# Ledger of designs, part 5: VHH binders against g5egk6r2213to2383

Target 1, 171 residues: g5egk6r2213to2383
Amino acid sequence: QRWFYKHFPMVWTGRLALKSTEAMINLHLINGSETFLNDVLGRQVTEENPRRDSVKILQRLRLDNGQVEHIYRILTNPEYACCLALSSVNNIENLKENDTNLKSHFIDYLINKKIAGISSLGEVETKFKSARVHVFAPGEIVNRYLSELATSLHDYLQNTDTRYLLIVFTN

## First folded at step 1 (VHH)

Design s02 (framework vhh_sonelokimab_d1)
Fold by ESMFold2-Fast, scan of step 1:
Structure s02 (fold): chain B 171 residues (1-171), chain A 126 residues (1-126)
Amino acid sequence: as target 1 above (171 residues)
Amino acid sequence: DVQLVESGGGLVQPGGSLRLSCAASGFTFSSYAVGWFRQAPGKEREFIGAISWSGGSTYYAVSEKGRFTISRDNSKNTLYLQMNSLRPEDTAVYYCAAEGSPWYDEDLTAEEYDYWGQGTLVTVSS
């Protein structure tokens, strides 16, 4: 994790929710607009800094329905924010449960159903901009994206068997 | 506020037919997959079948295929279940349900329904 954290610093930490299940995640920006991401989620520099604390998956998007080029356009748009989501590490006792929840209830769920998760984040006065959120598990589209645009990161993730999601924020 | 209201249940003889209706309101009915479930006394809720947002695709539980037909009328925001050749074991409360899935989701599996009606009782007895 040392190489990854050096090259892709954490930009946000919070809760990812699906139905009755939650997991704590860290987001690492890998492509796109950091300014847009900060406008949507808030800037986390201190405990006193306001930020969104959760993203809840509310809808599904079928991935085997010929959406590849549309999704690829979303992932590569420089005005959007494409992030890697990793299990949040707070202590050794909670690590196993959180990592298991991320794998079993999010990654495996999305893979087995052949879907992406979709969420909507509403505007909050002058604090946060609205955004649509797409949540992708490892698979054909994500592997193509990473292999073409972030080869070193893709190699790192494959070699370490790291559990991750790709989360994209759009307008 | 999402609302689903079933109607058409009642007492029918074995071998008879019945058509159930489900009136939907409070959401964009034409954008989402919708389906039918039933629950017999002392049993778990059982999936019957589902229909895609456009009506172009249907998916049935193996045991119900051929006797039950699901259809929808998007202009009326209504889901239908046509039941033929009814048997005593078809006695149950029948529920309509809607997925929280967008237009491109054609995964009609039973576990993914977010909104439920109150149910309508179907009794198959002589």
Scores: ipSAE 0.006, ipTM 0.177, lowest interface PAE 9.8, mean pLDDT 80

Design s03 (framework vhh_sonelokimab_d1)
Fold by ESMFold2-Fast, scan of step 1:
Structure s03 (fold): chain B 171 residues (1-171), chain A 124 residues (1-124)
Amino acid sequence: as target 1 above (171 residues)
Amino acid sequence: DVQLVESGGGLVQPGGSLRLSCAASGRTFSSYAVGWFRQAPGKEREFIGAISSSGGSTYYAVSEKGRFTISRDNSKNTLYLQMNSLRPEDTAVYYCAARDTGWYSLLPSDYDYWGQGTLVTVSS
């Protein structure tokens, strides 16, 4: 609630897409380089400022034990940018549908398939930096990461049953 | 266990600079991730920035990025905060804090040890 927004202000808002489904999300930076994130997504000072408007999941990554250590190193690298993605609510009338889409088509999908989503953001000529994007649902890797990085945040998310994804931007 | 003592606070005019120090004693300082927090009168404790135990990684609150720089000297058991372009709204008691782990946190509640603070007043 107020506590969360005070410590983790929103850094970007836009669409998260998978095939024909999309959900509006807010990104809250929790670790890593804000400069890198701004170079990739664009500045959020005003609506007139250029920014990317979407991130589309294009591929899947199996969360097997051979990759867990590597993935965890990605999450803890301060040169990257790690964000919490929460359902965006710009209108009360849209809240239920957007929240349901985020849960059913993204969070539950990733959990049930035991995968992470992969996206690629291309370079926009003399403007946005390219990046690879990993999208993680709550699970063992994310829980370990959050419990070590921000125990109070982890407890808050668990106690409020907050629907979230962890989104990591890398070169 | 570790004890932390801040120093370097004082009165500065807007646009001025200050360098705060945090001296550590007790257990080996190089094992701790450390951060700087501030608290203005009547407000909650606010994150400013943090540095990993090795000094290889730093993180800054967005509102302070570019104006403040955190560094550490493990051979001297000391943490520093360089503050530039100070504004009246930077007036607060500044605290250093340590975690008994190599990685920092953005949340005050995740820190194990705290100094007693040093007052910074930015006034014309």
Scores: ipSAE 0.006, ipTM 0.221, lowest interface PAE 11.9, mean pLDDT 80

Design s04 (framework vhh_sonelokimab_d1)
Fold by ESMFold2-Fast, scan of step 1:
Structure s04 (fold): chain B 171 residues (1-171), chain A 128 residues (1-128)
Amino acid sequence: as target 1 above (171 residues)
Amino acid sequence: DVQLVESGGGLVQPGGSLRLSCAASGLTFSNYAVGWFRQAPGKEREFIGAISYSGDSTYYAVSEKGRFTISRDNSKNTLYLQMNSLRPEDTAVYYCAAGSYDFWSGSTTYLEEDYDYWGQGTLVTVSS
């Protein structure tokens, strides 16, 4: 995870939730607007600065119906932020359980069901912008996108068998 | 504690019209694709139509397109089915359903497994 800190800004840490399961994740911005993402999530600077503490997957997008054009439209939205989500290693009592939960209840779940996760983040007291969130597991479409956008990142992820999600925020 | 409650069913004569409503409690429809299914006596449950999260995209079973219109009012947390030119063959229990699967323009959601929550149904009888 030190490699990611050197190459991509860590912009947020918090809980990713799906049903009753949670995992602590770090988001590293790989493409898009940092300003937009900060408006949606808040900055992780001090306790005085408010930030969202969780993103909950509430909906699913089917990937088995040839939705490549829809996925690329999501990934290439003019007002967006594309992040790599990694298991958090900071302030976690059980690091192994967190990593296992990310793999088994999020990554494997999305892959086995052939879906992406969807969340909707509403406005909160005008402090945070609303956003639609798409959560993608590794797969052919994500691998192709990363190989074209960030070849060094793609190579690193494949060579290290890193467990990740691609999380995309759009207006 | 999630509940979907259908209303508006009843007896109607052939050629008549009927509007069904589905009200949700314990979930917000704007977070779900929602649709209508029906089950006639002695037959399997069949898809009628679905509407996307925003209400911008609708998909219908080919046999129902033009007679039935699905719509939603997210501010009232309510789903509707307008049924026109009803036939005896439309006699069925009508179910509303909410699913966490999204769909895009040109995609369809026909499968029962795409829907996580179901109402108890409302009976529509088309008979003279």
Scores: ipSAE 0.006, ipTM 0.238, lowest interface PAE 10.1, mean pLDDT 79

Design s05 (framework vhh_sonelokimab_d1)
Fold by ESMFold2-Fast, scan of step 1:
Formats: sequence, C-alpha cells, structure tokens
Structure s05 (fold): chain B 171 residues (1-171), chain A 126 residues (1-126)
Amino acid sequence: as target 1 above (171 residues)
Amino acid sequence: DVQLVESGGGLVQPGGSLRLSCAASGRTFSTYAVGWFRQAPGKEREFIGAISGSGGYTYYAVSEKGRFTISRDNSKNTLYLQMNSLRPEDTAVYYCAADSTIYGSELEDSRNYDYWGQGTLVTVSS
C-alpha cells in the first residue's frame, strides 16, 4: 500500500500538440516515477521541477494517433492510480464518467478549502461552467491526492475556458 | 496479498513452442501488474515482459519482441507467456512476479516485485 508515495512527489504540467489535428492538450500528471512519463510520452522525459505546485513544462512533442491512444490507455488504466488531465480536445471525450459521488466530493473539497476563492456551489458552477468533469474509481486514497491536486488544479484553472477536466484514480 | 504458481515448463526441441501459465490466488489479481522473468544457471534474473492489471498495456524486453507474447485472463486469475521459435539460449527457470505499486520500466527490475512464484524449468535441446 505504498502507491501514493509512488505517485505523490512528482507533478508536471505540460502542453502537448497533436500531430494529426494540431490541437493542444493541457495535461497535469502526478506520479512519483519517471517511467510513468516515459509511458505517456513514449520516451524518457526530464522534468524541470516536478514538485512545484505550478510546474509548467512546454512539451513540444507532436502527438500522432498512436500516442493519443497510449495516453488514453494510461488515463483509463486503474493501475496508474492517480492521474489528473485537463483536455480541451475532443479526442478524449469518449472517456466514461464512473462516479458522480466522487465528483461531488471533489467539488465539496474545493468549497471547504476555499480553493481559488470558491466558497459555494454556485461559484464552482460559474467557474467550471465550460468544463466537463469525468471521474473514475472512488476511494479513501483519493482524498489524500485531492489536497495536492486541488492546489495544482487551482493554478491551472485560472482559465475558465477549459473544456475538460479528467480525474482518474484507482479504487 | 497474492500467491503465484507457474506451470507449463518442460523439454522442447529448438524451433518449438511452449505456453507457460501462472495461476494467482486472490480477489484483487486484476489490480496487480504481472511480469515474466527468467534465470539461467549462474546468470542474473532477466526481464522478459509484463502486462498491466487490466491487460490493456504490455511491455516487452526489446530482445523478446516478436517471439514471446504475454496475456492474462482475470476471470481465471491466470497469466500466460506464449513462447515461439525457441532456441537453446532460452533454457532457463521462468518466474512470474506480481506487484500492485509499480508501472512502466519499473516492471523490468526484479527487485521491485513483492510476490514471486517458485519457477518452472524450460529446457530447449535436441
């Protein structure tokens, strides 16, 4: 039961270009393993500052359809435990929403901790009106990850035009 | 907690094929990544391939791509290694290993696995 130590200490936020559609994906990956980044990007990646709340990596990797499929498999694989992805592209739209209760818990967490100055459900609904939230695999371990993810999410979601927020956790 | 038991090893002629099985106990087998390793006498344990708990991701040692295929059946709690075009150099004890906390290239390092089977001997000779 060490898996949150495996995932917790390493965070990077990147901007990835899709080769096939020339669209951009904003991706916030949380993992304690360099190999997770290798799996996502199909190559070894050097991180600039993996534990800074607002780490931003300009990833100029152009993704083809095979790499998009690889990322989809990573995001939907329950073994990767914890993955937060914010996507503005349609290529990830076909991910299912498994647990509305976990989504509700996450929203309540944002309100209770006053993340991004949010203090009510109405403020969450206003700020995230353009975003879709997909949630997978509820569990107690998610609560520990939510604290770190909320801080990173606050910095990322300063832009209210974000179309998709994907949260994937192993139950 | 999972227990692993390998089977399917034996004597095979060069160019032949074998399918190894690894039977696991435990309700949470689908949450474990599982790998195959081999060890020849006097050599270190060598990574062959691994598969994610869901079966959606497979990872092979570069030298084994095309000859060996790893698969799993979570409804049977069983992992498989299909070995084709066997050579005398493939002679070794083959082990399956499982862990719920490792991913990607961490799967290549035998030291990262918490659970191991006892091994099954594969001999390739005439």
Scores: ipSAE 0.000, ipTM 0.114, lowest interface PAE 17.7, mean pLDDT 54

Design s06 (framework vhh_sonelokimab_d1)
Fold by ESMFold2-Fast, scan of step 1:
Structure s06 (fold): chain B 171 residues (1-171), chain A 125 residues (1-125)
Amino acid sequence: as target 1 above (171 residues)
Amino acid sequence: DVQLVESGGGLVQPGGSLRLSCAASGFTLDYYAVGWFRQAPGKEREFIGAISSSGGSTYYAVSEKGRFTISRDNSKNTLYLQMNSLRPEDTAVYYCATDLSEYGVVDTPEEYDYWGQGTLVTVSS
């Protein structure tokens, strides 16, 4: 992948283990630009039945219907068992109950890997004050989350502060 | 500090060609979409075209399609505009621009925060 081999201070890769499963998740922190989304998610798909809210958000993001539906298909496909995370320190502690394990592992990952010099939760809040993390469990991604996902992507892509789009894939 | 510097402008005869360059410093073009604009005396800034951060997609204003070609060389951190079959109507100051939002290609000048100083292209006999 193009971004994987480029030197950019805001791009990291690693592995995250889910303690309740045997699956290993490859963790990628990427730039949220259109091209990084295409490189990670692959080929666009044609949207057959566009929803009004998703169309409105797509106009702001300049993502086409195929890009949005491709993201949605990956997040809802049990075979891929993936998560999309958009980073904000203010939202990490407010993850849903079913995301508690993912929140814990993500925080542990940041601290243990010393990403951007972080060694404690207080440093996460200091370093990533303007970054936002929303974790979406694959089995719980439904149509109601598509608007939230696109809004979070819009916010991330429009912000020039320290922002990351975190994508987690199994296998 | 982010800076863009255009070069390659000058006087050219009608029907001639020019290649403009835009050198970036303080950031790397690998990650950002960049565009070319021009402004003739007494006119608003006009979109010419843009190239995606990957370099895989190029977008052109309909009026300039086929005469102008945008490319980039990320190893030199430079954007190019190849201009062919030039006409007196192409006389303008040419600007390159980026917004560093990593949002993708935009065609409205107001969406760009970082602009070069411009390079003058004069097409006359």
Scores: ipSAE 0.000, ipTM 0.104, lowest interface PAE 18.7, mean pLDDT 53

Design s07 (framework vhh_sonelokimab_d1)
Fold by ESMFold2-Fast, scan of step 1:
Structure s07 (fold): chain B 171 residues (1-171), chain A 128 residues (1-128)
Amino acid sequence: as target 1 above (171 residues)
Amino acid sequence: DVQLVESGGGLVQPGGSLRLSCAASGRTFSSYGVGWFRQAPGKEREFIGAISWSGGNTYYAVSEKGRFTISRDNSKNTLYLQMNSLRPEDTAVYYCAAKYGLGYSTEDWTLPSAYDYWGQGTLVTVSS
């Protein structure tokens, strides 16, 4: 399925089969840190309390208050406002919220935001030179999932002015 | 659509160097990832090297890394392959190829089937 940029914050939702693993995946492409955190929480963003919901999910990642505030500050910066959550219904990758390896790499990425380039933790590029795409996942997962998602993501990114896109594998 | 034309092939002595060029026609060359492949007589087409649309990422066949360098100039719509320390086993028809799409796994850069557009090839002969 093809999806288009509709509004800001932009939310793109799709579902694709993984041929290699015979699994189905749920894919969310999100423009906006509050939207990403509420999507991960499975809750609706309310205009009155968006920050509280964002802080709650970061606390569930077992971060101290200083780390939570630092990450929230980075994610609410308009230059870092895009993210993608990818989940597999078969759970074959066994990725979890409290997986210390995944959590550590996510924190390391956010702390070292200034070293972000065209390719970060995986090779992902867009048509626009002003856009950067960053993939946060083990290399084997990146290779498997992004190959299957190429067409939908490519079509979207070729027609958007998105500056930064963070892809996070949560399942 | 993009159309590719290779040039720079010819006869070179062992130990010599050669630079191949691939000129692209079309207004969207800078949107394509591009690569070099070769095919020796009686063999299948093999991967040599590839470069992402921006030039930020390069991929090389393990056997050719250090001897060959891939580069691109998007302002000139041209892809290059610099070949050094040439050997008789480098004798082949060299093809340039383009793929439209997001940068993916290494596998998507090394498989001929991943590419959408191909040139006609240029012959490189390494012989004394």
Scores: ipSAE 0.000, ipTM 0.142, lowest interface PAE 12.5, mean pLDDT 56

Design s08 (framework vhh_sonelokimab_d1)
Fold by ESMFold2-Fast, scan of step 1:
Structure s08 (fold): chain B 171 residues (1-171), chain A 126 residues (1-126)
Amino acid sequence: as target 1 above (171 residues)
Amino acid sequence: DVQLVESGGGLVQPGGSLRLSCAASGRTFSEYAVGWFRQAPGKEREFIGAITWSGDSTYYAVSEKGRFTISRDNSKNTLYLQMNSLRPEDTAVYYCAASPDYYGDDLFSESAYDYWGQGTLVTVSS
């Protein structure tokens, strides 16, 4: 856990929503542009720099219809932000319930349906830039991505059985 | 906050073609999955086709696949239904509908859609 937080500090905290279900998550940037991510989500510095409080999954993308290379291109775009989403640790009264919620209602749901989640974040004048969001659960595509571009992180996640989502922000 | 208005309905001969349009007002049309449904006189409402917010995926009722094509133009806030090889049994009121927050795999269900147009009548008759 300490190794992870040392190398990939938290860049955002908020709610991930799917239908009527929510989980509190922390985002850790692992690849791409921190500047782009901050323009989309905001910085937690002052009242003058507000931060978005949630990301809602609106649509699904099938992963079982022969489009593996198309999906991999989304994950390997160097101009965008790729994040790990972990269950939030700070100031949650029922951390165990939140972690279980993230696993059962998001991670397992995406795996069992063989889908990725899709969201769209609208532009907010002077505050936030727009972005398209892809939410991936652990699986063959994410494992390929992490093994090629973040080998030490991939080893860490597998050895600790860490529950995570891979969230990619693009414009 | 999306309002939908269908147009392009009318009388067409069997074997003919017709293109329906659905104009959307509101700032967020491009964030909605949208679809077409129809209701024939004395029949239940049925699903025709849907297209995801990005246009990356389309869904069709098995009975209509190959004859009907759904498309969207987000720059014009417009949804289209191209209908070919029309038959008398295609006579119905055609509705467009938008799904703002639903997760997408149940787009065949009326319950997935929160915003509906008032419908446009298509009559296929000689």
Scores: ipSAE 0.011, ipTM 0.186, lowest interface PAE 9.5, mean pLDDT 80

Design s09 (framework vhh_sonelokimab_d1)
Fold by ESMFold2-Fast, scan of step 1:
Structure s09 (fold): chain B 171 residues (1-171), chain A 128 residues (1-128)
Amino acid sequence: as target 1 above (171 residues)
Amino acid sequence: DVQLVESGGGLVQPGGSLRLSCAASGGTFSSYAVGWFRQAPGKEREFIGAISRSGGSTYYAVSEKGRFTISRDNSKNTLYLQMNSLRPEDTAVYYCAADFGSGYFTVSRLEEDEYDYWGQGTLVTVSS
């Protein structure tokens, strides 16, 4: 049985591999609840050393503490803030029918996370030129755009000293 | 060609201990991350635990509750599984597996399809 997928269901079942001089790193897309993301990203992002509960969540993925620290260092780096934006895009798309203010909340989120040079959703799409994100389209399923987003993100990170990437999408 | 051979299986009484060995031929364990799996009659194969290439990191299934310990001796090209406080429900065929080309464990290393080489298995029966 795929224990991982049972506990962490994914919207996208693809894997991406990054080569490094030290390891072949496998990347999985995890579609998590908002609570899961708040526990994993929020707690880790606000502390130099991960809190016990956040570390426990990542330990379910069988990542060592060095890998956990490396992933969150990447996610908190202003140059990689787009990773947090991708998680928010999926959540907003799923919830837009229930909240007419989601667009404002998303823009505020991007600005508050200090993504340099991004002030609107149109600029997010421009940054990821090969991605076609239909934000706030009624009934839109974003899964068809996830492979393009993953390709753009992978290509972006290949030009940096990144060794690990864990892409987490909200449901 | 890398071949893995498990040994040390057999009949043991409840509460007893048993040590399994996995030897590699045609290759070396210093190049692989390795793990242990088991499959009980009529059940799916399940992960027991894994050890990194360096031996510095170990990962265990929650169900083992400190009863099982994985170790490796790269100089002898051998992987070990120490099993303590054995129970009838531990009766299973035990397999060792090696992951080629990676010194790190990710979530994918918990899935059996992430391992390149597998042993034939050794039967452990826990019965009075």
Scores: ipSAE 0.000, ipTM 0.104, lowest interface PAE 16.5, mean pLDDT 51

Design s10 (framework vhh_sonelokimab_d1)
Fold by ESMFold2-Fast, scan of step 1:
Structure s10 (fold): chain B 171 residues (1-171), chain A 125 residues (1-125)
Amino acid sequence: as target 1 above (171 residues)
Amino acid sequence: DVQLVESGGGLVQPGGSLRLSCAASGRTFDSYAVGWFRQAPGKEREFIGAISTSGGITYYAVSEKGRFTISRDNSKNTLYLQMNSLRPEDTAVYYCAAHPEMYDILTGYYPEDYWGQGTLVTVSS
């Protein structure tokens, strides 16, 4: 994860949740607005703009429904924030379990179901009440995005077999 | 490809009730996640709430929960908003929105949603 830390700003650390399953992730901004992302996630822990400690997948977006261009527009909008999500660990004892959970319960799940996850930011007080989060696993749409906009990153991810998700924040 | 038309707006006294309708043209209304939004003069468009494609799940903005109820009738291609205990601050143009059939339910504003032209609700004595 040293390579990602050096090339892309790490903008957030927290939990990604799906029903009863959680994985700790780091978000690295790869395209879009860091200011927008900070407004949505919170810049620091305060009562008026509390920094979020989790993102929960509550809904799904079908990727096999023939709406590829609509979905691709979500990924490429410069007013949004597009992040690479990587496994995060505090010590060596947790590394393998967290990484396995990210792969088995999130990445493989999304790929096998041919869906992207959608998060509701719920009742948490934010500047943007209409903000949405889309969670994409590796696949045709993400591969197109990375090959066109971040070829060196795409090559690195393929060569290292790195486990990742692409997480996009929209207003 | 769906076209939405809101109706049922008008002048109502504070404390009154009003029911808005949103009629969809098209054969596949039941495939869309749909919701209600409003916009007061000089303000941004505000999310009120949404209902899932099946009608089994509703999602409301906290401030509207308890006073407003969303329902849909897929056989009539119609979305409803029941508004109770209306206040002057509820005065706004009310819009319905539909998202492509890929979503189960709307959770907020998305610029690519299909929008109606709106219906004006005025709450005044």
Scores: ipSAE 0.006, ipTM 0.163, lowest interface PAE 9.7, mean pLDDT 76

Design s11 (framework vhh_sonelokimab_d1)
Fold by ESMFold2-Fast, scan of step 1:
Structure s11 (fold): chain B 171 residues (1-171), chain A 126 residues (1-126)
Amino acid sequence: as target 1 above (171 residues)
Amino acid sequence: DVQLVESGGGLVQPGGSLRLSCAASGFTFSSYWVGWFRQAPGKEREFIGAISPSGGSTYYAVSEKGRFTISRDNSKNTLYLQMNSLRPEDTAVYYCAAVDEYSSGWYPLDSEYQYWGQGTLVTVSS
């Protein structure tokens, strides 16, 4: 979609991992600080902060009704970057398999288990050892967030039935 | 003065069970998230699980594989970890930690927890 790429530029491409499963994703920044995101993910301009090639889901967070407000506070953190994760179309030979893997092993898994994925980015020598990554599938929390803060994007995603994850980086 | 004091650690045979306790004082325990972490010699501290202030919600590390259960008793200001089917790989110092609900939600990183206990050693060997 030309409209989507015009308004939400791709800022990163790499692997999303959960257990033994991987999918190639593109990240499109929809809200927050591009400077913060580039500092966290790296720019390959320095060997001390090389660009990362993967995000690994290592922990789970249950999305029961009592936690909606607590999780929403994560999404509204003042030092953050919120990205839409889409199946990568760049440098992929089997696009259909990648899209199916993203849906079956990530989106459906998170929805069916009623969890969000969590990762930390502190394993490499970086400025942001405390940086956190939250991975959300479509659902109550994401719909609330997008409808209040990015209504045009939310309408677009619903109308096109686009398969996506919301990936939030916080400090 | 805020304190968290772990107890219940010790030597146990592979396949055995232990119940760890964490006694909290100096703060309103029922308004804090509390959790368990462990650290094996020469390794990084790792998250085990956390429980909401009311005890209505629990969150576990994917790697625990259902052998551990976290619970709390707000009337006693105490956090518990039930550990079953213990393995030599579970040998570590076990820490309890607390974070105010307004400061942070569930996070796997040490830096998010405000208060930490001194730890209790669990050794799993024959």
Scores: ipSAE 0.000, ipTM 0.118, lowest interface PAE 14.8, mean pLDDT 76

Design v01 (framework vhh_surovatamig_d1)
Fold by ESMFold2-Fast, scan of step 1:
Structure v01 (fold): chain B 171 residues (1-171), chain A 126 residues (1-126)
Amino acid sequence: as target 1 above (171 residues)
Amino acid sequence: EVQLVESGGGLVQPGGSLRLSCAASGFTFSSYWMSWVRQAPGKGLEWVATISQSGSETDYVDSVKGRFTISRDNAKKSLYLQMNSLRAEDTAVYYCARDYEVLEDYGSGEYAFDYRGQGTLVTVSS
């Protein structure tokens, strides 16, 4: 929605993937470093260093009460970027389909299983690269984080039928 | 409050041995996979070894396989790293880390860590 564009920079557009399912998303930076995020996602400064066009969920993480403090410290890491992921499609005929896919195959899936996704930026990985990507659906941890650090955004999300994920990039 | 306190580092000659310890508190230690990670001077963080909740499964980075042994004592809430046949390349600050509980692997086999304490310095030199 326009409210998000007004208050938070849109920093990336691309595909979120889980197995064979995809949804188009916009990332709006709500906290952390845009410079760090661009380093992780790529800047497409040259054809040899293209910007990433997808984020693929490869593992899942239990959101049990015993993990809450550990996960919360990831959300408050000084080298991070925290983004809202919202449904994105340029063509009106695809809007309902993409929004339904985001809700049913990502948001509802993560909520029903009580998990977060752990993501890779692509097929190429190194053992020495420590950057991690976590995908959170609305729930206890996200509500705690937003209520403490982004109260106006939290109030807006509670009062609207906005479908979202919280995507956190850390090093 | 989760706390991890490392100890046992020091100066050792090449070919020597050291045993690192990590004392855990503030969480159910026996419910988590645990790891050792290190940072050599001028390098990034490197994962070294990991151990399952019961200690039945372990994994190591290739450069330490056969030389290092990770172990745990759930009753004492302690994690250990036995380091044998030490090399100059093993010089690093070693950190004890608590892993995420990973329920399902879609093909990556990666863990995420949260580091506590100052770590313990291991220097391998003559």
Scores: ipSAE 0.011, ipTM 0.151, lowest interface PAE 9.2, mean pLDDT 75

Design v02 (framework vhh_surovatamig_d1)
Fold by ESMFold2-Fast, scan of step 1:
Structure v02 (fold): chain B 171 residues (1-171), chain A 125 residues (1-125)
Amino acid sequence: as target 1 above (171 residues)
Amino acid sequence: EVQLVESGGGLVQPGGSLRLSCAASGFTFSDYAMSWVRQAPGKGLEWVATISGSGGSTDYVDSVKGRFTISRDNAKKSLYLQMNSLRAEDTAVYYCARESLGYDFWSGDEGFDYRGQGTLVTVSS
């Protein structure tokens, strides 16, 4: 996994939540604006300027309603931030549970319902920019995006059966 | 054997407060999200609040947001529900519930594999 971390550095770690279910994730920026992402999530944890530590899915977007080209434009906008989300934990037993939660409660759910998750991050005392968040599981749109703009990454993910989400931050 | 034991229910006047407690045993408490669910007289079960295993995430039904607070103490294997500004409509048997691993509340269905015997909360003058 060294080549992956070399090409796509980890930019954030925290919790992804849906109702009562949580998964710890690492975000790797794969396209778009690192500056925008840092303005939304924070650059480092300090007492004066803490980072955001969670993203909670609150709404859904149906992917079967013919908005394919609109969604694709969101994913490819260089002023936004498009990230790969991978499972992250501190120890081996937690890794198994966390990875299972990520797959069963997030990835499989989004695929089976043919939806994307939506969140909103509000401004926090003007410290962090507000953002809309779209959470995509592997599927037609994501596969097209990765095949066209990150072919080597797409090949790696498919060949290793890696569990992932694509998370895009927009204004 | 999984056991969940609720306490703290009682008769309270409108506008009053109660704190419910749930003592858990027979499983690794911190591995599971925990919920409070209630059943009003003549009604079905209603989900009230959930807290993640770590305590880092909470969720509430709209009618109790700002009035109820769910919390947990993983060292003591205990779950709590602080209920403020109680209304007649909050009258119900309140159950402590363990969420089934792999069940998703997003679909609008409730998935609990264990539930306690309940504690009655009556809001009346």
Scores: ipSAE 0.000, ipTM 0.141, lowest interface PAE 11.5, mean pLDDT 80

